# Ledger of designs, part 1: VHH binders against Rho GTPase-activating protein SYDE2 (SYDE2)

Scores and structures below are computed, not measured.

Target 1, 120 residues: Rho GTPase-activating protein SYDE2 (SYDE2), of Homo sapiens (Human) (q5vt97r660to779)
Amino acid sequence: IDAFRHYSFSDQPKCSQYISGLMSVHFYGAEDLKPPRIDSKDVFCAIQVDSVNKARTALLTCRTTFLDMDHTFNIEIENAQHLKLVVFSWEPTPRKNRVCCHGTVVLPTLFRVTKTHQLA
Below, numbering starts at 1 at the first letter of every chain, in headers, positions and changes, except where a header shows other numbers; Kabat numbers aren't used for antibody chains.
F, E and O are the ipSAE of ESMFold2-Fast, ESMFold2 and OpenDDE, as the mean of both directions, binder to target and target to binder. V2 is 0.75 times the mean of E and O plus 0.25 times the DockQ between their complexes.
[cut] marks letters that were taken out.
Atom coordinates printed by the task and the answers are left out, and those that the model quotes come from them; centres of patches stay.

## First folded at step 1 (VHH)

Design a1 (framework vhh_surovatamig_d1)
Fold by ESMFold2-Fast, scan of step 1:
Structure a1 (fold): chain B 120 residues (1-120), chain A 122 residues (1-122)
Amino acid sequence: as target 1 above (120 residues)
Amino acid sequence: EVQLVESGGGLVQPGGSLRLSCAASGFTFSDYWMSWVRQAPGKGLEWVATINQDGSEKDYVDSVKGRFTISRDNAKKSLYLQMNSLRAEDTAVYYCARDLYYDFWSGYEDYRGQGTLVTVSS
């Protein structure tokens, strides 16, 4: 998903740095994921607003570097500046989650992101 | 403001028991997985135990399985660690942590409290 930079939500001459209201976030999938080294690893997606967890998906099976999904989060935000999208691998033991990839979007940008940072 | 405040640490003899508590505030406690992590003197951070939102799922590091029990009380916004059959190698500062889905070895967990010291010594 592409990010639209320099998009203004306010009257001239300044852009708003904070957003409040209801936000719908659509996840159509993830690409270029590196699987966590075993076939059929479970993953989940999470949304953070200003470093606060707001929602996550159920566990999803990732067999390849492609995660196909169609999920919508409806979240309420107040004076928010950043929306962070994270894909985690689920680890049963020692029960710690590993970040597979993440992306951060500065609000009030209209956005679509096609690639994210990868962490192994 | 997210706050996690640990208590219950102290000096105990090998084979003894101790119960740690963590009081959470500033967030919806019942929405988060919670963990206990520890740091022994001169060593790195080690994950100890994790519990899910409603307490139905629990996991432990192998060295404490059968000796430690993690639990939570969502109404009181509190996390607990019951430690039995304590060993010298359990000596560490114990931290209550909100699970932000990070690998704790990276040092980028969401929030940790100030910690409570547990010393197991004769």
Scores: ipSAE 0.006, ipTM 0.131, lowest interface PAE 9.9, mean pLDDT 67

Design a10 (framework vhh_surovatamig_d1)
Fold by ESMFold2-Fast, scan of step 1:
Structure a10 (fold): chain B 120 residues (1-120), chain A 120 residues (1-120)
Amino acid sequence: as target 1 above (120 residues)
Amino acid sequence: EVQLVESGGGLVQPGGSLRLSCAASGFTFSEYYMSWVRQAPGKGLEWVATISEDGSYTDYVDSVKGRFTISRDNAKKSLYLQMNSLRAEDTAVYYCAREDYGDYSWFDYRGQGTLVTVSS
């Protein structure tokens, strides 16, 4: 799973069976993000495995429609099927947060994320 | 018990139109942002459209702007998606989703989905 950071996103799954272990997901950034509804430059990223929150970043300042992160998520997974990455625009009320980028990938598809608005 | 029940999916030819409906129950529908999300065969989840509590604000992914219209009827507790000028790339299972970012979730509930097939 540590090899994920070395590979570009693959449209071909490497294995269709569920996987367990330590996973490292390297997120280099995003571009062409959906503009926030309100005048807010703050965003954060979250990673979910099988609809369970596993990790998130602190608040980050987005530069126009470009987010430069270079962040690695280290998570432990058990019999996992799906990984979801979400970029939120921040608002004080949680229900008013806006999704800038949303994607889901079937494990164990190898990928490397750069300059992307939508994943898988 | 929160329930979201989609309907209106089917087989349609490219360039055709289809209207999806979602019946909500078990919560105060008028207090929530609502979304449509979709999952194409072999692909991940993709956010499609969002509508605010009173319908005063709507937002769409770029690929459907000008073709899809999200609307709601709070008295009937129903959410709608009018899809025009359908393309083969719109083929997916469409889910009605309740938006809630409190736990870093993009949505906390979604329905069973309705299949839309655009064949050429």
Scores: ipSAE 0.006, ipTM 0.141, lowest interface PAE 10.5, mean pLDDT 68

Design a11 (framework vhh_surovatamig_d1)
Fold by ESMFold2-Fast, scan of step 1:
Structure a11 (fold): chain B 120 residues (1-120), chain A 121 residues (1-121)
Amino acid sequence: as target 1 above (120 residues)
Amino acid sequence: EVQLVESGGGLVQPGGSLRLSCAASGFTFSSYAMSWVRQAPGKGLEWVATINQDGSEKDYVDSVKGRFTISRDNAKKSLYLQMNSLRAEDTAVYYCARVYESWTEGYFDYRGQGTLVTVSS
């Protein structure tokens, strides 16, 4: 299911409208990861907005089912409804049945827009 | 805008062959691994094959190994799937997909509109 140890958004109040602008998404790690193979040591984290990939981390070595990191995604969003954080296991040759851990956040939520789009 | 446009689908008899093509635009094609995925009527999306950036590494779902061949032409920004010894179970809409650093089904950031392959008499 959701296996992030913790993640945080800005301390802005929640609102019920879809959001646009530049935003920062912070995450600090994940617990209880289930790699698809026992020897899978490399992972990366990605952020998707409305099913579109926006950014990812570099490859990280996960030596246990615990990933401890501090990363910020700076992304641009337009009328966004859903934000998904995904941890992928990496392999140079693709394999069927690869398991990933993920968290999904319905927008709007507690978050910070780092810059708002401007009208000309 | 990232675009992937599939072609080459059609009706073919069991045991026949088809070659699918995918034209890519809007991104640096040679920098991405590419896949073919398919969706049979009433079923979920199934990963079929992947090829790495330079074409030196390929992988296939077990049901198509020995029958299908994935290839690419980076100069033409094109991806191909040669399908031989087609079976009724291969009937599906076939999608060209850009791999998002994960090779599992559903972990792709773009796919095309699809091309229908029907295997029947």
Scores: ipSAE 0.012, ipTM 0.140, lowest interface PAE 9.2, mean pLDDT 69

Design a12 (framework vhh_surovatamig_d1)
Fold by ESMFold2-Fast, scan of step 1:
Structure a12 (fold): chain B 120 residues (1-120), chain A 126 residues (1-126)
Amino acid sequence: as target 1 above (120 residues)
Amino acid sequence: EVQLVESGGGLVQPGGSLRLSCAASGFTFSSYWMSWVRQAPGKGLEWVATINQDGSEKDYVDSVKGRFTISRDNAKKSLYLQMNSLRAEDTAVYYCAKDYFEGSDLYSYYYGMDVRGQGTLVTVSS
């Protein structure tokens, strides 16, 4: 998040500069997941920038409390300050989509900015 | 009763344009993020675009960035998708979907929609 803030936005009281560009976030897995029901095994991961959903994975099967995955989010950022990765579990009922946030994100998460712009 | 009624689809040549509309009823439209999703013949559901409550935040799938524009009119309870530079790959049934609500854990996004209508068919000639 601190590294993300440095690459995407800088707030200074007397001089405002901001950085925008394309960002690649690699997510390697999650553990200690607590699904809303014992038989609810479908999860997905979403990346949020400043509390806005920017990208997500396909539905994945969680094995017990562990999710093994290797996924890259490619997002475009503008004047962004905060990055959050959230793991959701799906309600298993086909006609009622409920997504509950559960679990802990397993790092390392690799942050790579493929290009940057700094504006004065 | 939550209802979403899509319209505006049709047959268009590659490079052409269409504007899709969605009329919403049965819920507080201005309180929800809204999305457009599509399903091409024989394929799965694909998320296309999302817009927040007041229209200040918009996101698109990479294949439509720069070509499609999502917008909304909260007074008319309507969602729109302006589609420019259409390609054969854009041929699909388009659905609007009630999406994320701040302070709730309910999503009707990409892999399923808790509410959708019949959709509106967009055919790009080939």
Scores: ipSAE 0.006, ipTM 0.113, lowest interface PAE 10.9, mean pLDDT 63

Design a2 (framework vhh_surovatamig_d1)
Fold by ESMFold2-Fast, scan of step 1:
Structure a2 (fold): chain B 120 residues (1-120), chain A 123 residues (1-123)
Amino acid sequence: as target 1 above (120 residues)
Amino acid sequence: EVQLVESGGGLVQPGGSLRLSCAASGFTFSSYEMSWVRQAPGKGLEWVATISYDGSNKDYVDSVKGRFTISRDNAKKSLYLQMNSLRAEDTAVYYCARESTYYDFWSGYFDYRGQGTLVTVSS
């Protein structure tokens, strides 16, 4: 079972070890976010490919633990194995972004069948 | 000009240890968050670890947690990565990278990186 609808990066009949090309990721929102500061209202979402930041949203106001959005990321990837969506808390300059319990999902880009990962 | 010069790479057997160093010049080192990123043969760049400008906050990619330790010495303008229990999958060129104080869609999180130092884990 392919847990992601229309999961196909290049319409190729066979999976390869690494994926390269243009990729679109559609993000509908997040629930049950655990900000490191309870009073934190500003967050942003970033796409990481093999743990390297590739794209992010503008600053978003989080409703406590709920983030509602409809956003598409368009990224170029090269020899990629993993895609990660991360929610960061925002700090004013100097930048002190933290990957800290806001929410993370890892999508194995090489697998046709994967478990649905849930943002914390 | 900003310069970052890595050293300490080499050939090591699985289970071994290496300590990487990065010498920074041309900027106020203590004002920037610093990272280590790596690129394995045939793969893209992978973020490994980040340290805040005062050393109080450290973050790691999951695959190296408990094995790698990032540290810095602001007086010496140096960044370090202590790598223990090395695995074949850790084989890569390791780069010292300076965290950008500004991030947007057209630039990555890092505005400068060094020339890299090769780490080969094999038997």
Scores: ipSAE 0.000, ipTM 0.113, lowest interface PAE 11.4, mean pLDDT 67

Design a3 (framework vhh_surovatamig_d1)
Fold by ESMFold2-Fast, scan of step 1:
Structure a3 (fold): chain B 120 residues (1-120), chain A 124 residues (1-124)
Amino acid sequence: as target 1 above (120 residues)
Amino acid sequence: EVQLVESGGGLVQPGGSLRLSCAASGFTFDDYAMSWVRQAPGKGLEWVATIKQDGSEKDYVDSVKGRFTISRDNAKKSLYLQMNSLRAEDTAVYYCARDEYDILTGYSEAFDIRGQGTLVTVSS
């Protein structure tokens, strides 16, 4: 394996409003992960806003089917519609140009908006 | 600005040793896996070694296993490569690189190489 792996195990969020402001996204963890191996492995989480990366965690240990964490992402957004938490498997192997079928992963999230203004 | 500055290269005889250093600034060094990448004259970039952000896991290209050791000092924001039993085939410009990835696809896109590198010449 010469590329990062990712998992496709959660629903795509549907959200129809655009918002601006400072957001705090609190992530408690994930369960029912389907890693390629049952072994404990390193993963990291990244947050995207409208397909643009905003922040990521350090490497974390995934125990079989569980990822335990208590992490808050603080991000600034402008006219945003979608948030995604993406979990990646980390590998130290060099990255090569390989074509392989992989999906993106969206984790259930709970977030708060600390400063908002709306154009409703 | 992200900066990576390599040093420690030089001329060494086959069987000799060198220690390369990389000084990082402009980002949170502790949050990134770091790598050494080299480019021999007239050849493409070759990955050499990677170290996890906390130093706990390391990996190497087969040709250097048992001869090279990657390490880091997060307090000093520095990356190192100890090179032993050097061979003529190790002659290259060595770069330190920050681990990069594409968030959208989940694939690693590239190693982020910022510096001029440090030249290692193994010759008698």
Scores: ipSAE 0.011, ipTM 0.253, lowest interface PAE 9.5, mean pLDDT 67

Design a4 (framework vhh_surovatamig_d1)
Fold by ESMFold2-Fast, scan of step 1:
Parts: C-alpha cells; structure tokens; sequence
Structure a4 (fold): chain B 120 residues (1-120), chain A 121 residues (1-121)
C-alpha cells in the first residue's frame, strides 16, 4: 500500500526496545496503485507485524488505480518492532497472490507525521 | 498458540458422503481466509477449497466442484467441508489450513494434524 508516500517521518534511530499492547491503525485510502495485472478488480490490504500477518480487509474492488476506504485495524502486538501495510491482488489460488505495493513503519520508532494529499 | 483440529474422517463407500469439521483456536478466526488441503497416499499436497472471511467467496479445485461445499461459522470458530458423491480418488488425509501471505507466492502458514478419509468398498 502507498498511503505512506504522502507522509513524512522524523528520521530517528530505531529504539532498541520492543513494544507490546493494543494498536489501532486507521487506513483511509491509497492512490497511484500499480496492480500486477491492470485488469485486476479485486484487492485486499493486510497488516504485518514483524513479517507475521495480523489482519486484512475483505476483498475490495479497485475502480482505477486507487482504493477508497475508511478502515481501522485493531491488532494486539507483543514485543513488536516492525509494522508493514501491504496491498495484494486477489488470485483464485492462494499460492499465486501478488504484492501490489507496500509501506513500512518501524516500531517503536519515534516519528511525527506531516500529511500531504492524504485527506481521504 | 495457533491450533487447528480436524475431525469427521472415516471409511465410506463410493458415492457416499462425509462432513469434515475443523476447530480453530489461538487467533482471530474471522480475520483469515481458510482452506482445506489434502494429501493422497504417496502423493503431494493438493489444495481443495478456500473460503473468504465471511463465507461470501468460495473457490474449489475442478475435480471437486459440485461435489464438495466449504463453509464456516465464525461465532463457533469452525470450518467445514461437506463431501458428497465421494470417489476412490478422494482418499487422502484432509488438513484444515490457515491462509498466510509472506511475499508474492502466497501459502498456508498453519495446518492441523489431518483427518483420514478412505473411500473404499
């Protein structure tokens, strides 16, 4: 998912500590998607914590090269260091799913977000 | 802590029916696509069927279309496979599997111990 392309993060060294607790990730959309197949009409978004899938949306129809949604992921994390948002195109056989795009946020990195063009 | 436990396998005659069940625990069942996969004696794993989070989307391997029905009950954290018109070639260990995505390949990240289905006269 390229939703983070319009955000700026403070570039600070990653903390040596890991974090635990309930985390809410509010996803309001993405634009300028490049699906593996231009005719792919079904996509889904997933949250990965330390490369483990924790949650994903239901299948969504991509109207052009964007997703238009207002979705919140509520995930429990334990001793976590890395959060990743991924958009997949859906394939009938699970072994052939392809990554459309992705963004990554390091936990417990200290950051501040400056938003541009992401007011969905 | 993820656990998948299959049940319902057994010996059945050709043309018969069986219903397999899978009890899930240790994760939020409604957040995952679920599949049934099988392994016939001396052969590799074969994907059989997949069901979406809410059961609105279902997919099957061609050889079982019209004969098998996958379903789920999110409140009970259970996955089912109704198998009708069974054939000798359906003889296999059947596994309940959770869909996991690592990269571009897609795969099942957990599966149960399996339940044996034998179709024989």
Amino acid sequence: as target 1 above (120 residues)
Amino acid sequence: EVQLVESGGGLVQPGGSLRLSCAASGFTFSDYYMSWVRQAPGKGLEWVATISYDGSNKDYVDSVKGRFTISRDNAKKSLYLQMNSLRAEDTAVYYCAREGYYDSSGYWDYRGQGTLVTVSS
Scores: ipSAE 0.007, ipTM 0.135, lowest interface PAE 10.5, mean pLDDT 66

Design a5 (framework vhh_surovatamig_d1)
Fold by ESMFold2-Fast, scan of step 1:
Structure a5 (fold): chain B 120 residues (1-120), chain A 123 residues (1-123)
Amino acid sequence: as target 1 above (120 residues)
Amino acid sequence: EVQLVESGGGLVQPGGSLRLSCAASGFTFSSYWMSWVRQAPGKGLEWVATIKEDGSEKDYVDSVKGRFTISRDNAKKSLYLQMNSLRAEDTAVYYCARDSDYVWGSYEYFDYRGQGTLVTVSS
C-alpha cells in the first residue's frame, strides 16, 4: 500500500511457518490518504491479526491527505498468518467510518520482523 | 442483546456542573473503547470524548478540554462524563456509544448507541 511510508520489515527471506510471540509494529505515518469528510479532520488507526482486532490509536488530526504520527503497536500474536493495518476517518455520523487507506502483510510468507530485543 | 442506558441529564445554569452515567449490558464492557457523543438542537452529531478499554487513554473535543472528564468503572459496567463550567453551547442530547469492533472493511464508528439524555444549559 503506497499510502503507508516507513513501515519497516526485515530483509530476511520469506518465512515458511506460522509466527508466535510479542511483536512491536512502529508506524511513522501515511500519505495519499483519501481526504476526511469535509466536517471531520480526525482519524484513527487499527491493527488486526488474522481478522482479530489487537490494538488501535486514539483519535489523531489528519492534515488533508497526510497523517503524521509516531506510534508503536505492541501486540501478542499466536500462530499468525496475516497482519493488517487500517486507517479510519472519523465522521460526525455514528453510522460510518471511511477507510482512508490500509496495508496488509501476510505472515509468515512475506518477511519476518526482526528486532534487536532478541540481542542480550 | 447490547443495551446502553444514559442518565444524569437535566436543566442547569451556566457555570454549573452535571455528571452523566451510562449503564452497559449484553456485552463484555471491559473489552471496548467507549465514547460520549452529543447532538445540539438543529445540528449534527458531535464526538465529545473517548476512553480506552482500561481507562489508560482519554481524548476530548477541543471545546470541552479542561471542563469535561470521561471515566469508566469496568466492574460496574458503567461509563461517566463529568461536566464542569457548563456553557449554553453545551446544550445537547448526550449519547453513550460503544466504539465499533474495527471489523475488516467496517464503516461503522459506533456499533451501538443509547437513547440519550438531554442536557439544557440556560438561565
Scores: ipSAE 0.006, ipTM 0.139, lowest interface PAE 11.4, mean pLDDT 67

Design a6 (framework vhh_surovatamig_d1)
Fold by ESMFold2-Fast, scan of step 1:
Structure a6 (fold): chain B 120 residues (1-120), chain A 122 residues (1-122)
Amino acid sequence: as target 1 above (120 residues)
Amino acid sequence: EVQLVESGGGLVQPGGSLRLSCAASGFTFSSYAMSWVRQAPGKGLEWVATIKQDGSEKDYVDSVKGRFTISRDNAKKSLYLQMNSLRAEDTAVYYCARDLEYYGSGSYFEYRGQGTLVTVSS
């Protein structure tokens, strides 16, 4: 079962320019989170670049509808256009992963990014 | 650099037992759930078992429930799979996998070891 087929996605335009380099993404938490299953409080946050998983947090305990965290993702991107933040409900079986919430951010053109000339 | 190194595979007769081990390095082992996945000859990748980061929860594919036991030792940064009552259909290359991320996105191919071959035949 593909969990993304069951959830709405952000309808944001894609940037017309592609960006390469090193990027840091800082997370300070989430609010108004849909609760996971009543028998599971475990969640994790993931960052996707052009629909490819690049990094994730360790498992976190969701407190009611709030997720309080201070986490930085350091990722290398190549010809990237689209960045997505996703919060998943964690289940032991991969097919039971569920999205608690998600946000989609069009890759900014004015943020400071260190360029790379080769694969890391 | 994330590294996972499997060992313990071999040839065994039906009804036999094997214990697989996985040595992890390059990341904080105790912060991640760990899985065993396998690939039978000519087949796709199949999830076998998962263990939560603290060992508190375990889950298995139905075909191995009651026969296989997953465990971990966070101090030794090691993952284990005890396989009992082995059947011919358990023949596969077994891989240790760090991330139990979104299924179907290729997460297993990114953070799995070289694998260890288990052959069950008489």
Scores: ipSAE 0.007, ipTM 0.219, lowest interface PAE 9.7, mean pLDDT 67

Design a7 (framework vhh_surovatamig_d1)
Fold by ESMFold2-Fast, scan of step 1:
Structure a7 (fold): chain B 120 residues (1-120), chain A 124 residues (1-124)
Amino acid sequence: as target 1 above (120 residues)
Amino acid sequence: EVQLVESGGGLVQPGGSLRLSCAASGFTFSDYWMSWVRQAPGKGLEWVATIKQDGSEKDYVDSVKGRFTISRDNAKKSLYLQMNSLRAEDTAVYYCAKDTEYVEYGDTTYFDYRGQGTLVTVSS
């Protein structure tokens, strides 16, 4: 029926710069988690900087695909470009832990705006 | 400062072999499980193989079982991946990774202090 325009943000920074210092990251929860194994509903959350694991929560019970929490990560970063928040399902064999969801923030957060056209 | 330096990548023909090496420094190498992970240009990061601190246990992704062998030398603080019967789909940048220290989370494997990587191209 109608065509519309919308804007999206790129996860690429406008320029290549690095951040150093102390950072506090508040995590309030997650939605649309991939279903864990039916006999294991335990999950944990991790924060990664440039693919390096910096901190994790204790095991948390996930009762559905929705995780409610209020956790703060305090991390020290040096010359960092990417911050990733990941929720993993816990398994008895550690190599079988699954990524339930993740989100990435580029540091510094200098995002580009790109126009897109979509047909409705 | 934790450092991991990969080497040994290159161009090989299908069916060929390569041995990757990883030199570790800045931590007590013998105290950690070590892993190899890879990333093909159009794909995400894929775990390939893991080895226990003393080398007594090894695990592999199904697509490389029987073809790849992970090993380590704790005296030299080095990790290795012997790759045989290489296929075009093995083309990727290969990374050496240190597992996390949090045993209370079930000895999970995560890519702590991943190195710069070494490119493996399998092409005729």
Scores: ipSAE 0.005, ipTM 0.119, lowest interface PAE 11.6, mean pLDDT 66

Design a8 (framework vhh_surovatamig_d1)
Fold by ESMFold2-Fast, scan of step 1:
Structure a8 (fold): chain B 120 residues (1-120), chain A 122 residues (1-122)
Amino acid sequence: as target 1 above (120 residues)
Amino acid sequence: EVQLVESGGGLVQPGGSLRLSCAASGFTFSNYDMSWVRQAPGKGLEWVATINQDGSEKDYVDSVKGRFTISRDNAKKSLYLQMNSLRAEDTAVYYCARGEWLDYEGYYMDVRGQGTLVTVSS
């Protein structure tokens, strides 16, 4: 499997493999971020494993793209199938955080190529 | 009206020290975990330290452990950050925030102050 060329992002990935261990996910930036509907300047990225939040970045100023971002998530996963990156617009009350963008990576594809995965 | 007002920032040389203060008003200060968050020029907000309601639990980002000390005075409704052995990398606007680190969601913050600038340069 060539995870950088033949893998895909999907909202409802299907896979038959479960992966466990410590994983590092390198995030270099993002393209095609929708601006928040409320013109919030602050966003943050969170990593979810099987729909459970595991880590997040500090707040970032939203300018449309994060091309110059360099962040590594270090997470422990147990029998996981799906890894999801979610970009939220920040609100003072977290209950109102809105999803600006998300991408789901089939975890076996990511894990087979390298322990570190780089997003464009 | 909930307000947090920071003070104590300034210009300091590498290796120097500064003490930041935050005055809270408009809420029951002793009922909340409090944090310090910073933003370096051109970068996003970074969580620095959190202290629980009674001051018995304190947490820090790895880069400041052993150099920074967070404390609070509930009678005075004040939060403090003692910064020692300052480095150029510590240059940022420092914000007092009402919030905490949550295992599943990372850092939670529901209000912050206006900020105080700390510049570490020679």
Scores: ipSAE 0.000, ipTM 0.088, lowest interface PAE 15.0, mean pLDDT 67

Design a9 (framework vhh_surovatamig_d1)
Fold by ESMFold2-Fast, scan of step 1:
Structure a9 (fold): chain B 120 residues (1-120), chain A 123 residues (1-123)
Amino acid sequence: as target 1 above (120 residues)
Amino acid sequence: EVQLVESGGGLVQPGGSLRLSCAASGFTFSSYWMSWVRQAPGKGLEWVATIKQDGSEKDYVDSVKGRFTISRDNAKKSLYLQMNSLRAEDTAVYYCATDLGYSSGWYEDFDYRGQGTLVTVSS
């Protein structure tokens, strides 16, 4: 089960695809990372469903702009429309609130849902 | 599975000192940057201090710089915050945290943090 960057549905007349159930997303890695801080070597990956964080990896050291991994996210979704895979760079700063910035990098992969109840 | 247990809070007068401790379990403590964050009554979470995995880098919020010192002991899986010259404004529940992922409304709070320890600076 593979990850994707964008998920969208368009039709005429307009309709939406909503998905509920358990989903497994397999993430193989990321390339061409462009964090706000170029020398940042600590990253983590998160999966977002409709702009809500659902799962993430532990903090990982990125030795270059390339991250190699073999990780599966198992997530529960309800009436979901969009999946987004995000690679975050870790940036502790001397600010009142800690700053974490994101760079979105996703492999070109197929969408697949394991247990679903779909409304088209 | 990850657990963080804070201790060392209490009531102290302005100008006093406290030392907070955090005991970590359920993860490889030495592999993570660690932070102290606090929440004053009626306010949001505020980052206080951060320390790198090996202790070589430390950062502080301006209001505590020169007064607070963050440290860690990887062998004991413990994080510490030495607080000197305490002010009424330091009154808050203090949490130790790993991989905060919190950034002024950019992310939901997707963190591992403990129950917190209350620090009251009064009188």
Scores: ipSAE 0.006, ipTM 0.138, lowest interface PAE 9.8, mean pLDDT 65

Design b1 (framework vhh_brivekimig_d4)
Fold by ESMFold2-Fast, scan of step 1:
Structure b1 (fold): chain B 120 residues (1-120), chain A 121 residues (1-121)
Amino acid sequence: as target 1 above (120 residues)
Amino acid sequence: EVQLVESGGGVVQPGGSLRLSCAASGFTFSSYGMSWVRQAPGKGPEWVSSISGSGGDTLYADSVKGRFTISRDNSKNTLYLQMNSLRPEDTALYYCAKDLYDFWSGYSDYSSQGTLVTVSS
């Protein structure tokens, strides 16, 4: 299956300004995740600011829906422009982890990210 | 050549304690995060705990949180897992794993034979 997928953003203008301060990112969950292998058991979420890793969760059971997470990342950012949430499939054997999906938010904005082809 | 050698496993009764060690060589130990992974008989591998290269950040699986403590001694190139209040369901082969890049990337590997922990009377 696909190692990497893109998501669309609705009504998100690009901003030339940079943001500094303390940021809380609240992750409620995900739907329609597809593991890269049938033997993938666990996933984890990581948050990146301008391509630098800032936080990640502990391992979560790999399933198509995680609507009970209610996880908050508290991070300090400086002159940041992009925030990215990445969900990785964790491989416990001597193999590389693979990306299940990702989303990217351009800072500073309060606009919502819309998952392409999501059925409610 | 990366080498990871686990030790410290054994047979212990429920409620007992064990300390596992992992001796690492072939890489700059303090530059990489490390993890413990276990595999119970007849089950798939389960992540147990991770620690950053500096030792400043730790993560634990819910099944071991409050009972197990991960630590490292960068001067000795050694990773530890202190296991307290052991339960029969903790019976497994325990492996240590090295991150391939960094703590946050989640890439890891292990290729050793592990150390066996049996919790039984």
Scores: ipSAE 0.000, ipTM 0.218, lowest interface PAE 11.3, mean pLDDT 68

